# VH-VL binders against NAD kinase (nadK): the designs that were tried, part 112

Target 1, 268 residues: NAD kinase (nadK), of Syntrophomonas wolfei subsp. wolfei (q0aze0)
Amino acid sequence: MKIILVNNRFKENTEKKAQEIAGQLSALNVEVIIDNGLDEPYAGTVDFIMVLGGDGTMLRAARRYGQRAIPVLGVNMGTVGFLSNIEINELAEYLPLILREEYSLEARMMLEVAVFQQQSLLTRVFCLNELLLRSNSPRMLSFALEISGQKLEPYRGDGLIVSTTTGSTAYSLSAGGPIADPQLDAFIVTPVASHIINKRPLVVSPEREISLHLLEEREAIIGIDGQIKMDFGAENRVLIKRAPHPLLMVNLKAKPFFTSIDRSLQRQ
Below, E stands for the ipSAE of ESMFold2; O stands for the ipSAE of OpenDDE; V2 stands for 0.75 times the mean of E and O plus 0.25 times the DockQ between their complexes.

## First folded at step 7 (VH-VL)

Design B39 (framework fv_patritumab; at its last look DockQ between E and O 0.90; V2 from the best seeds 0.00; counts 0 for: pae E 3.3 > 2)
Fold by ESMFold2, look of step 8:
Formats: C-alpha cells, structure tokens, sequence
Structure B39 (fold): chain C 268 residues (1-268), chain A 121 residues (1-121), chain B 113 residues (1-113)
C-alpha cells in the first residue's frame, strides 16, 4: 500500500508529525511519500492521500491529486475547518480502517479552469473552492461574463467569484454569496463590490461553461483557491467547467455539515 | 506509445477540396489539441490549425476562409478540409498532437508521417 | 502574429565541434505567471516529420541526447549542439506556442564541414 502524506512545510508541528506518522506506517510495511509542497506532485500510482493540517493544505492536495480519483482524508491538527474529517489524536483509532479500505467516500465537485492568450491555451488548473477574478490595481474592472455562450450585461466592480458548493463558505460567502450544501453540484457566481445594483449572485448548472474576459485594458489577477495567482489582461480569457473527476473525500467519522457551520466559520 | 496515422487523396486539380484524416492509436484522444501543419517541398513549416477533442477550433488567419478541421471522437479521428485549392497548396501535410504536461502545454510531441498533396496546374 | 526569425539559414560545423542556432521572436513568449517560455525546437531529417527536441525553451524531450541544450528567455533563444555527431545533420526549427497562429522559424540547415 502506498500513501501520500501532505503537510504544510511552513508549520513545524505538521512536518514533525508527518515524519512520526511515516515511521509508524513504514513499520506496518506501508510505503509513504511525503508532499510538503516544495517538490513537484508525486507522479506514480498511490492508494490513499492523507492531509495533515487545515483547509489550505487540503486545497493544495485537491489541486495536485484531485483528478486522480484517489481517496483523500483530512486530518485536523488544531484549527477546525470544513474539509477535515478526523482529529490527529484519533488517527491511531481509525488507522486499521484506512489500511483495510473500510470507509465511505464523499464526492466534491471541482472546477477546471483554463486560461487563454486570445485563443491559445496558456494553462489549465483545477480547484476545489473558487476562481476569483479581481483588479490588481486601485481601479475597478469592466468585464464580460458568458454562460454557455449566453452573454450577460457587462459587469463593473472589483471582480467576480466562480465557486463550487464546497467553496460557498469561503470567499464567496464574504462577498455575499449563499452557503450551499456541498452535496449539490453547482457553480455559484458572486460579484465582488459590484457598482451595478442589479447584479445578484447566480446559481448555475454544473453542465454550463463559464467564460470571463476584460472589456478594458486593466491589470487583473485570476486567483485559484486563494493560493495561486495568475496574471490576467485584456488579451486573456478564462473558461471554467466542471472538472472531469470530483475530489473523493474519505468519511470515517460523522461530521454533519449544518450543525457545524457556526463553529467552522468562527475558525476562518 | 501514441501513434498518428494519416490518409487522403494525394493528387488534386485546382478548385477541388483537399481532404485528409488522422487517426490516433495507443493513447488518449481526450484532453489534447490536435493540429494540422503543412510544408511545401523544400520550404518551411506552416501551422494550419488545431482542434480540441471537444470540437473547439483555432485556424491560421491566412487560411481561415478555406479551412475546416473536424473531429470524430467515437473513432479517435480528426480531419482537414481545405477548399478551392491551387498550386500554392502543394505541400506535405502533417497531423500532430500538442503535448500537455501537468498544467502547461508544450510543443508538438507526436507527428504523423505526412501526406504529400500535389495540386496540378 | 509572432514572427520567428532564425539565424543562420545554414551552418557548417566540423564533426565534434559546437553548433549554435539562434531564434528571435517578435514578441515575448514568456508566460510570467508560471515563468515558462512557450518555445520549442524541432529536428527534421529529409523525408521525415519534425521531431521535438526541446520544450519550454530549455527542457529536453525524453530520449534526446545531452549534447542538445536550449537557452534564452522572452524573445531571444539559442539551440546548442555541444559536440556535433553525424546523425545531427538536419534542419532545425524553433516554434512558439504562446499565441495563435502557431509560428515556426524559417529553419536552419546544419551540415558537416
């Protein structure tokens, strides 16, 4: 059995704990690959991914490995978030179930984000929470939104968020978007500081294609999960689709979404 | 190992339509752009256009009014049609795959053997 | 269109010696967000399709000998063959894939002197 342990290289307690867990797994004849974010993603086949840390570390794991259809377990190491399933002090209790593959999976929709220079593909990335289009200067943006070829009235403001339902409790929420049940597949399109009063958040079918481009020459950024930034200008366009595969989140311990909302949001 | 095989008529008269097909073997058709490139005898390479597996196309503006690239995903094939040919369209025509690694494209990493198309004058 | 200009048009090099081919683009092919140059080098033997040698300006394709190297950034690029072998006699093309249309340099013929 081969497992990837994902940790955050900037948090010493996760690195020390990852080494400890790797040693315990190796003693059980489990091959362990540590991904602390510094190296390229492991390219070989693996059976399971264990994420040590909070939502940010899970977001990176999802971007790196989410399209490989590998079970991903979030292990909380302090700060309560939306994407962890068990606590670190419970790992020993659940480890036999993990090794026997006795757990259920919860599918979480991901976005496929393609950035173009005019018609030329520059990059294609995946994200779990959201894409943010925002100004990279004090000036507001004027931009166009198309949904499956249907051109909406132009937007003006600080930007736009295209979120999954999982991402509805992240930046989308702060911008006035709804909290969505993560069991739903949908896009949530939320304007950021719109100067046009009739621009409301939209909930859109996951079968749609969403396209964004600037209507004026401005320096802007495409942000991915609040962790990756890509330059975006007047000659660029971004196309957003449902990713081919959802993130497969391991469910070992019941963690009801609705009863945990207030506690999870306090920790944001 | 990904391999491209191409076929089509090699001798045309002026005003006819060039039609070539490229089939993909030994690899995934999905997730890639597929290109047509031509090379007149003794001359350099000219990109004609590309198609994504889902059907989205980009064409060289110099040829756009005469060119159609299409895909038949059920057969892992894509094709080139170039209408109203003249002697200037005489060239070796290649199909190719645009390589993609992780999050970034890279050059054309797999090529067909080429088809010489001659347009009589 | 991004114009690609190679120099020289032809190059004669003694066996075992260094061959250097330059390529200049009319516009930058660097995507600053990932710091990659969207430039490739191809080798073409007579009667054969082009073969990819180098991508992202400096990364060798699998199976390409170490004597081939690429360098440069933005608008100026170089392909170097550190020790010319008999099988390296071919025409070499640079190509940008930063924008459409994709464009190739005019080619450089490498010969044994």
Amino acid sequence: as target 1 above (268 residues)
Amino acid sequence: QVQLQQWGAGLLKPSETLSLTCAVYGGSFSGYYWSWIRQPPGKGLEWIGEIYHSGSTNYNPSLKSRVTISVETSKNQFSLKLSSVTAADTAVYYCAREGFLYWSPYGMDVWGRGTLVTVSS
Amino acid sequence: DIEMTQSPDSLAVSLGERATINCRSSQSVLYSSNNKNYLAWYQQNPGQPPKLLIYWASTRESGVPDRFSGSGSGTDFTLTISSLQAEDVAVYYCQQYYSTPRTFGQGTKVEIK
Scores: ipSAE 0.453, ipTM 0.783, lowest interface PAE 3.3, mean pLDDT 90
Fold by ESMFold2-Fast, scan of step 7:
Structure B39 (fold): chain C 268 residues (1-268), chain A 121 residues (1-121), chain B 113 residues (1-113)
Amino acid sequence: as target 1 above (268 residues)
Amino acid sequence: QVQLQQWGAGLLKPSETLSLTCAVYGGSFSGYYWSWIRQPPGKGLEWIGEIYHSGSTNYNPSLKSRVTISVETSKNQFSLKLSSVTAADTAVYYCAREGFLYWSPYGMDVWGRGTLVTVSS
Amino acid sequence: DIEMTQSPDSLAVSLGERATINCRSSQSVLYSSNNKNYLAWYQQNPGQPPKLLIYWASTRESGVPDRFSGSGSGTDFTLTISSLQAEDVAVYYCQQYYSTPRTFGQGTKVEIK
């Protein structure tokens, strides 16, 4: 068995725990590859991915490995998040179940994001939560939104979010988007409008293709999962569609989504 | 591992339509742009156009009125048609894959062997 | 269209000596968001299709000998062969893949002196 252990090198206590866990797994004859996010993703075949950290570390693991149809387990190191399943102090209890493959999998849709220089593909990335188009200056953006060949009235405002259902509780929520059951496959299109513009969030079939381009030259960026930032100008176009494979998240214990989100909203 | 096999008629008369096919073996057809590139005898390389597995195409503007690239995804094939040929279209025609690695394209990493097309009266 | 210009058109180098080929693009081919130059180098031996040597301006393709190196950024690029071997006699092309149409340099013929 070969496991990738994904951790955050910038947190020293997480790095120490990753090394301890790698040693424990090696003692059980499990081959461990440590991915701290600084190098390119491991290219070989693996059987399981264990993510040691918070939601941010899980988002990185999803972008790097989510399209390979490999089970991914989120192990929380501190503050509880939406994407982890067990706590670090529970790992020893659940490790025998992991090694015997006694767990269920939950499929979470991902976005495929392709950025073009006019008609030339510059980059294609995947993400679990959302793409954000936003102004990088005080000036509002003017941009075109097209859904499966249907051209909408031009948008004017601070930007737009295209989110998965998993991402409905992330930036889309903060921008006024709906809370979506992550078991559903759908795009949520949430405007980041100035208070002058009144646009409504859209819930769209995951079979749709969404394209965006600027109608005026402005300083804008495309953000991916709040972690990757790309310059976006009038010569660029972005195409968003459902990724070929969902992220396969490991369920070792029940984590009730609706109760969790309800509690989270009470603390705001 | 990935190989491109190309074929088609190599001898044409002026005004005829060139038709070439390229088949992909040993790897995924999806997720890549597939190109046609030509090289007149003793001269440099000229990009003709590209196609994605979805059927989306980009063409060299100098050839756009005469060129059509199409896909047959069920057979992992893509084809070039160039209409109204003249002696200036005499060249070796290559099919090629534009590589894609770590979320970014990189050059033409796999090439067909080439098909010499001669246009003569 | 992005125009690619190579220099020199031909180059004669003694075996074991360094060969240097330059390539200039009419516009920047640097994608600032990932800091990659969308520039490739190809080797073409007589009667064969081109072979990818270098991509992203400086990354060697798998199986390419380490005597081949690429450098440069934006609009000015260089392919270097540190110690010319007999099998390196070929025509070399630079190519941009930042925009369509994809464009190639005119080629540089490398010969043994």
Scores: ipSAE 0.674, ipTM 0.860, lowest interface PAE 1.7, mean pLDDT 90
Fold by OpenDDE, look of step 8:
Structure B39 (fold): chain C 268 residues (1-268), chain A 121 residues (1-121), chain B 113 residues (1-113)
Amino acid sequence: as target 1 above (268 residues)
Amino acid sequence: QVQLQQWGAGLLKPSETLSLTCAVYGGSFSGYYWSWIRQPPGKGLEWIGEIYHSGSTNYNPSLKSRVTISVETSKNQFSLKLSSVTAADTAVYYCAREGFLYWSPYGMDVWGRGTLVTVSS
Amino acid sequence: DIEMTQSPDSLAVSLGERATINCRSSQSVLYSSNNKNYLAWYQQNPGQPPKLLIYWASTRESGVPDRFSGSGSGTDFTLTISSLQAEDVAVYYCQQYYSTPRTFGQGTKVEIK
């Protein structure tokens, strides 16, 4: 068995714990690769990904490895979030199940985000939570939203969020989006401080494609999962689709989503 | 490991339609943009257009009105049609793959051997 | 369209000496978001298709000798052959892939003096 441990090099406690766990796994004849974000994603085949930390670390892991259809376990290390399944203190208890591959999987839809210069692809990225388009100035943006080729009325406001159902409890929620069942596949399109006060969020089929471009010469930013920033101008367009593969999240411990929503949100 | 093989008629009369096909071997057809490039004898390179495996196309504006690029995914093939040819269309035509790293393009990393197409009355 | 201009058109260099080819784009091919220059260099031998040498302005393609190097950013780029070898006699092209249509320089013929 080969396992990737994903941690955050800027969090010393996760780095130390990763080394400790790596040693323990090695003693059990498990091959371990540590990914702290410093290097490029490991290109070889692996059987399991263990994410040590919080939601941010999980998001990074999803972007780096989500397209590879590898089981991903979130192990919380003292943070509050929605994407961890077990606590670090529980790892010893569940480790035998991991090694025997006795666990269930939950498929979470991801976004495929493509940024273009005119018709030319500049970059493509997969993400678990959301894409954010926002103004890079104190002035509102004017931008066009197209859904499967259908042109909506122009948007005016600070920005727009296109989120997965997983991301519904992230920035989309803060912007007034609905809380979605994570077992549901859908896009959530949430306006950010729209000039139209009553502009409502949209729930869109994952079979559709979403396109955004600016209608004026303004400076804007594309944000991915709150961790990646891209410049976005009038010469650019962004295309959002359902990623070809979902993130396979490991469920070792039952974690009822709806019964824990209030508790989780109060802690954030 | 990836190889492109191309074929088609090499001699045309004016006003005829150029037709070339490129087949991909030893690698994935899906996930890439595939391009056609031409080179007149003794001259430089001109990008004609590209097609994604799903069928999305981009054409050089200078040739857009005459160019059609199509794909047959089941055969890992894509084709070029250039209508109303003249002597100016005489060139070696190449098919090529635009590679990508970390989901960003980085250039034409695989090329066909080229097909000379001569337009003569 | 982004116009690509190379200089010189032809270059004769002695074996073992440095060869320098310049390429200028009519507008910047630097993508600010990833700080990459969408600029490639190709080598073409007679009767052969072009071969990718350098991408992202300065990264060597796999299998390319160390004597080849690319530099520059924005609109001005340079291909350098630190020590010209006999097998380096060819035509070299720069290309931008920042926008469509993709465009090439007019080419630089490198010969042995």
Scores: ipSAE 0.377, ipTM 0.763, lowest interface PAE 1.3, mean pLDDT 93
ESMFold2 (binder alone), look of step 8: mean pLDDT 93; pTM 0.956

Design B40 (framework fv_patritumab; at its last look DockQ between E and O 0.01; V2 from the best seeds 0.00; counts 0 for: pae E 4.3 > 2, placed apart)
Fold by OpenDDE, look of step 8:
Structure B40 (fold): chain C 268 residues (1-268), chain A 121 residues (1-121), chain B 113 residues (1-113)
Amino acid sequence: as target 1 above (268 residues)
Amino acid sequence: QVQLQQWGAGLLKPSETLSLTCAVYGGSFSGYYWSWIRQPPGKGLEWIGEIYHSGSTNYNPSLKSRVTISVETSKNQFSLKLSSVTAADTAVYYCAREGFLHWSPYGMDVWGRGTLVTVSS
Amino acid sequence: DIEMTQSPDSLAVSLGERATINCRSSQSVLYSSNNKNYLAWYQQNPGQPPKLLIYWASTRESGVPDRFSGSGSGTDFTLTISSLQAEDVAVYYCQQYYSTPRTFGQGTKVEIK
């Protein structure tokens, strides 16, 4: 068996723990690769990905490895979040199950985000939570939203969020979006401070494509999962689709989403 | 105190290109939208267009085909060019700053003194 | 474009009396997210650029006398000079800065009766 340990190099506790776990796994004849974000994603084949940390680390892991259809386990290290399955102190207990591959998988839809300048592709990324379009000037944005070729009325406001159902409990929630069942595949389109008071979030089929572009010359930015930032202007457009592959999240410990949602939100 | 100084040719012949420059003193150029507004003699105010410090522009649709606004950030200056002028373009031209509070605009809070541009054959 | 219409075009008021200028926008200039009206009033004296008096429909710019007040919301706005002074003789303009292009009213000339 070959396992990737994903941690955050800027968090010393996760780095140390990764090394410790790597040693333990090696003693059990498991091959271990540590990914602390410093290097390019490991290109070789692996059987399992273990994410040590919080939601942020999981998001990074998803962007780096999510398209490879590898089981990904979130191991929480004292943070509050929605994306971890077990706690670090439980790892020893569940390790035999991991090694025997005795676990269930939950497929989570990811976004494919393509940013263009005119007809040229600037970048393409996969992400687990959301794409954010936001003003970067003391002006509201005017932007066009198109869903599968259908042009909606122009949006005006501070920005727009396109989120997965997984991302519904992230920034979309703060912007007034609905909480979505993680087992459901859908886009959630949430306005950020819209000029229309009754502008409601949209729940969109994952089979559709979403396109955004600015209608005026404004300074804007695109944010991906709150970790990637890029400039966005009138010459740019963004195309959002369902990613070809979902993230395969390992479920070792049952976590009742709806019964625990209030508790989780109260901790944030 | 922020001040705007503007200059350019005040007398043009038809079909020529109007060219004005506005310089910002005593304050930050960055972070603001800078506008050109004109006022024909005895008439009201017309917004021509604006430019952000980064160079992003918006123009009045009525003048878009003839207007170019540019910025020289290193000099804290922005300029107006209006091509193919006619007598209808005779006006006092003002540069102005659009102020903002909490990232919301609140109006043109600083103005240049204006430049009279007369178009005559 | 948002059209701005002022009324009246000209107003003669006695010294010490109230002057009232109205401004109407063809579309609402109220931003629902912050509940602010993106409407400004300007005073212009002959040979001078406009001077910002009121912004967000009702907030006085620094240095503006308290006899000037703005009111209204949505599409209808009013500038009031509670007690007209000699130095208040000028042309007044309303302006929307809700959307581009920025647009002004046609102006109201205030004179002493």
Scores: ipSAE 0.445, ipTM 0.772, lowest interface PAE 1.1, mean pLDDT 93
Fold by ESMFold2-Fast, scan of step 7:
Structure B40 (fold): chain C 268 residues (1-268), chain A 121 residues (1-121), chain B 113 residues (1-113)
Amino acid sequence: as target 1 above (268 residues)
Amino acid sequence: QVQLQQWGAGLLKPSETLSLTCAVYGGSFSGYYWSWIRQPPGKGLEWIGEIYHSGSTNYNPSLKSRVTISVETSKNQFSLKLSSVTAADTAVYYCAREGFLHWSPYGMDVWGRGTLVTVSS
Amino acid sequence: DIEMTQSPDSLAVSLGERATINCRSSQSVLYSSNNKNYLAWYQQNPGQPPKLLIYWASTRESGVPDRFSGSGSGTDFTLTISSLQAEDVAVYYCQQYYSTPRTFGQGTKVEIK
């Protein structure tokens, strides 16, 4: 068995904890590859991915490895989040189940985001939460939104979010989007800082293709999962569709989505 | 390792249609742009066009009216048709893969052997 | 279209000496978001297809000897062979993959003096 340990080297004591866990796994005849973010993603075949950290570390793991159809387990290391399943102090208890492959999987849809310079592919990335199109200046954007070949009336505003259902509780929520059951597959299209008060979020089939391009020369940014920024100008087009594979998240214990989000909203 | 095998008719008369096929072995057909590139004897390289496994194409504008590139995904093959050929189309034709790594393209990393196409005047 | 221009058209270099080939693009091929130049170098031996040597202007392809190096950014690029070997006699091409159509330089023939 080969496992990738994904950690955040910039968090206090995470490197030491990763080494401890690697030692425990090696003692059980498991080959361990550590991904601390410094190197390119591991290119070989692996059987399991263990993410040590919070939601941000899980988002990075999903972008790097989510398309390989490999089980991914979130192990929380202090920061409360929505994408982890067990706490670090529970790992020893659950490790035998991991090694015997005695767990259930929850499929979470991902986005495929392709950015073009005219017709030339510049980059293609995958993400778990959302793509954000936003102005890089105080000026309003004018942009075209097309859904599966249907051209909508030109949009004017500060930006737009295209989110997965997993991302419904991230930036889309902050922008006024609905809370979606992550068991559903759908795109959520949420306006950002609209000057028209009755602009509505759209919930569309995950089989749809969404394209965006600017109608005026403006400086804009495409943001991916709140972690990656890409320049976006009038010569660029972005195409968003369902990624070929969902992220396969490991469930070792019940983590009720609705009560978790309800508690979070009561604090706001 | 990924290998490209190409074949097709090498001798043509003016006004005929060139037809070449490229087959992909030893790796994934999906997720890459597949290109045709030609080289007239003693001259440089000219990009003809590319195709994605979905069937999406881009063509060199100078050839666009005569070029069609298509895929047979079930066979891991893609093909070039160039209509209304003239002596100026005499060249070695290569199929190639544009590599993709760390979310970015990185150039033509795998090439077919080349097919010499001669158009007699 | 982005035009690629190489210099010189031909180059004669003694064995063990440095060979330098220049390539200029008519427009920048630097993608600012990932700080990568979408520029590749190829080696073509007689009767063979081109072989990828360098990509992203300065990254050496697997299996390529370390005497080959690429440098430059934006519009001006250089391929350097630090110590020419007999097997390096070939035609070298630069290519941009920032925009379609993909375009190649006219080629530089490297010969032994």
Scores: ipSAE 0.678, ipTM 0.869, lowest interface PAE 1.8, mean pLDDT 90
Fold by ESMFold2, look of step 8:
Structure B40 (fold): chain C 268 residues (1-268), chain A 121 residues (1-121), chain B 113 residues (1-113)
Amino acid sequence: as target 1 above (268 residues)
Amino acid sequence: QVQLQQWGAGLLKPSETLSLTCAVYGGSFSGYYWSWIRQPPGKGLEWIGEIYHSGSTNYNPSLKSRVTISVETSKNQFSLKLSSVTAADTAVYYCAREGFLHWSPYGMDVWGRGTLVTVSS
Amino acid sequence: DIEMTQSPDSLAVSLGERATINCRSSQSVLYSSNNKNYLAWYQQNPGQPPKLLIYWASTRESGVPDRFSGSGSGTDFTLTISSLQAEDVAVYYCQQYYSTPRTFGQGTKVEIK
């Protein structure tokens, strides 16, 4: 059995904890690959991914490994978030179940984001929470949104968020989007500071294809999960689709979504 | 190791339709652009077009009116049709994969052996 | 279209000496967001398909000898063979994949002097 152990070496002494856990797993004849974010993603075959940290570390793991259809377990190291399942002090209790593959999986839709220069693919990335299109200046953007070839009236404002249901509690929420049950598959399209009065958040079928491009020459940015930043200009276009594979999140411990949003919203 | 195997008729008369097929082995068909490129004997390379695994195409404008590239995903195959051929279409035709690494394309990293297509006068 | 122009059209170099091939694009092929030039170099031996040597202008493909190197950015690029060997006698092409149509340079034939 081979496991990737994902951590963030710059947060809460997680590097030392990752080495300790790797030692425990090695004693159980488990091969461990540590991904601390510095190197390119491990390219070989693995059976399981364990994420040590908060939602940000999970977002990186999802982006790197989510399309491999491999179980991913979130292990909380301090801050309660939406994407962890067990606490670090519970890991020893659950290790036998992990090794015997006695757990359920919860599928979480991901986005496939492709950026083009005209018709030429420049990059393709995957994300768990959202794509953000935003202005790179105090000036508003003017941009076009198309949904499965249907061109909506132009948008004007600071930008637009295209979110998964998992991302509905992230930036989309702050921009006025709805909280969605992450067991649903959908896009949530949330305007950011729209100057156009009738632009409301949209909930869109996951089978749709969403396209964005600028209507005038402006400096803009595409953000992915709040962690990747890409320049975006008038000759660019972005396509957003449901990714081929969902993130397969391991469920070892019951974690009702609706009580989790209570705790997280209380910290607002 | 990804391999491309190509086949099709190598001798045509003017006005016929060139038809070539390329099959993908030992790797993923999904997630890539697949290209056709040709090379007249003793001359340089000309990109004909490409197709994404889902069916979206881009064609060289110089050939667009005569070119169709299609995909058969159940067989991991893609095909080239070039209509109304003339002697000017005599060339070696290659299929190729657009390489993809670290979220970016990096050129054509896998090529078929090539098929010489001769259009008689 | 982005036009790719190579120079020279042919080049004769003694064994063990340096060969230099230039490629110019009519427009920049640099994607600023990842700081990568979408420029590749191919080697083609007689009767064989092209073989990828260099991608992103300067990154060597796996299995390519380290005597091959690429440099340049934006619109001007160079392929260098630091010490020419007999097996390097081939035609070399640059190619942009920043936009469609994909375009190749006209090729540079490298020969032993």
Scores: ipSAE 0.318, ipTM 0.733, lowest interface PAE 4.3, mean pLDDT 89
ESMFold2 (binder alone), look of step 8: mean pLDDT 93; pTM 0.955

Design B41 (framework fv_patritumab)
Fold by ESMFold2-Fast, scan of step 7:
Structure B41 (fold): chain C 268 residues (1-268), chain A 121 residues (1-121), chain B 113 residues (1-113)
Amino acid sequence: as target 1 above (268 residues)
Amino acid sequence: QVQLQQWGAGLLKPSETLSLTCAVYGGSFSGYYWSWIRQPPGKGLEWIGEIYHSGSTNYNPSLKSRVTISVETSKNQFSLKLSSVTAADTAVYYCAREGFLEFSPYGMDVWGRGTLVTVSS
Amino acid sequence: DIEMTQSPDSLAVSLGERATINCRSSQSVLYSSNNKNYLAWYQQNPGQPPKLLIYWASTRESGVPDRFSGSGSGTDFTLTISSLQAEDVAVYYCQQYYSTPRTFGQGTKVEIK
């Protein structure tokens, strides 16, 4: 068995804890590869991915490895979030089930985001939560939204979010989008501070292709999962569609989505 | 490891349609743009167009009215049709893959051997 | 369309000496978000397809000898062969892949003096 251990080297004690866990796994005849985010993703075949950290570390792991159809387990290390399944102090208890492959998998859709310079592909990335188009200045954007070839009336405002159902509790929620059951596959399209009356969040089929481009010269950015920023100008177009593979999240411990979000919202 | 094999009729008369096929072996067909490039005798390289495994195409505007590129994904093949040929279309035709690494394209890293197409009356 | 212009059209260099080829694009091919120049260099030997030498303006393709190097950014690029070998006699092309249509320079023929 070969496991990738993903950690965030810049968070408290994560490097030491990763080395400690790698030693424990090695003692059980498990080959361990540590990914601390500084090098390229490991290119070889692996059987399991263990993510040590909060939601941000999980989002990075999803972008690096989510398309390989390998089980990914989120192990929380201090910051409570929605993407971890167990706490670090529970790992020893659950490790025998991991090694015997006695767990269930939950498939979470991902976005494929392609940015073009006119018709030329500049970059293609994957993400678990959302793409955010936003102004990089105080000035509002004017932009076109096209869904599977259907051109909508122009948008005017600070931007737009295209989210997975997993991302419904991230930026889309802050912008007024609905909370979605992550077991549903759908795009959630949420305007950010729209100046047009009656622009509402849209919930659309994950088989749709969504494209965005600016209608006038403005400084804008595309944000991916709140972690990657890309310049976006009037010569650019972004195409968003369902990624070929979902992220396969490991469920060792029941984590009821609805009670978790209810508790979170009650405290806000 | 990835190899491109190309074939098709190399001798044409004016007004006929050129048809060439390129097959991909030893690697993934999906996730890449596949291009056709031509080179007239003693001249430089001219990009004809490209296709993605989904069937999405981009064509050189100078050839757009005459060119069609298509995919046969089940066979890992893509094909070029160029209609209404003239002597000016005489060239070596290459198929090629545009490489993709670190979320970015990086140039045409794999090429077919080329097919000489001669258009004569 | 982005126009690619090479200079010189032909270059005669003695064996073991440095060869320098220039390429200029009519528009910037630098993608600011990843700080990569979408510019490649190819070598074409007689009777063969082009071979990729350099990509992202300065990254050497696997298997390409270290005497080949690329430099430049934005609109002005250079391919350098530090010590010309007999097998380096070929036509060299620059190419942009920032926009469609993909465009090539007119080529530079490298010959032995």
Scores: ipSAE 0.591, ipTM 0.827, lowest interface PAE 2.2, mean pLDDT 90

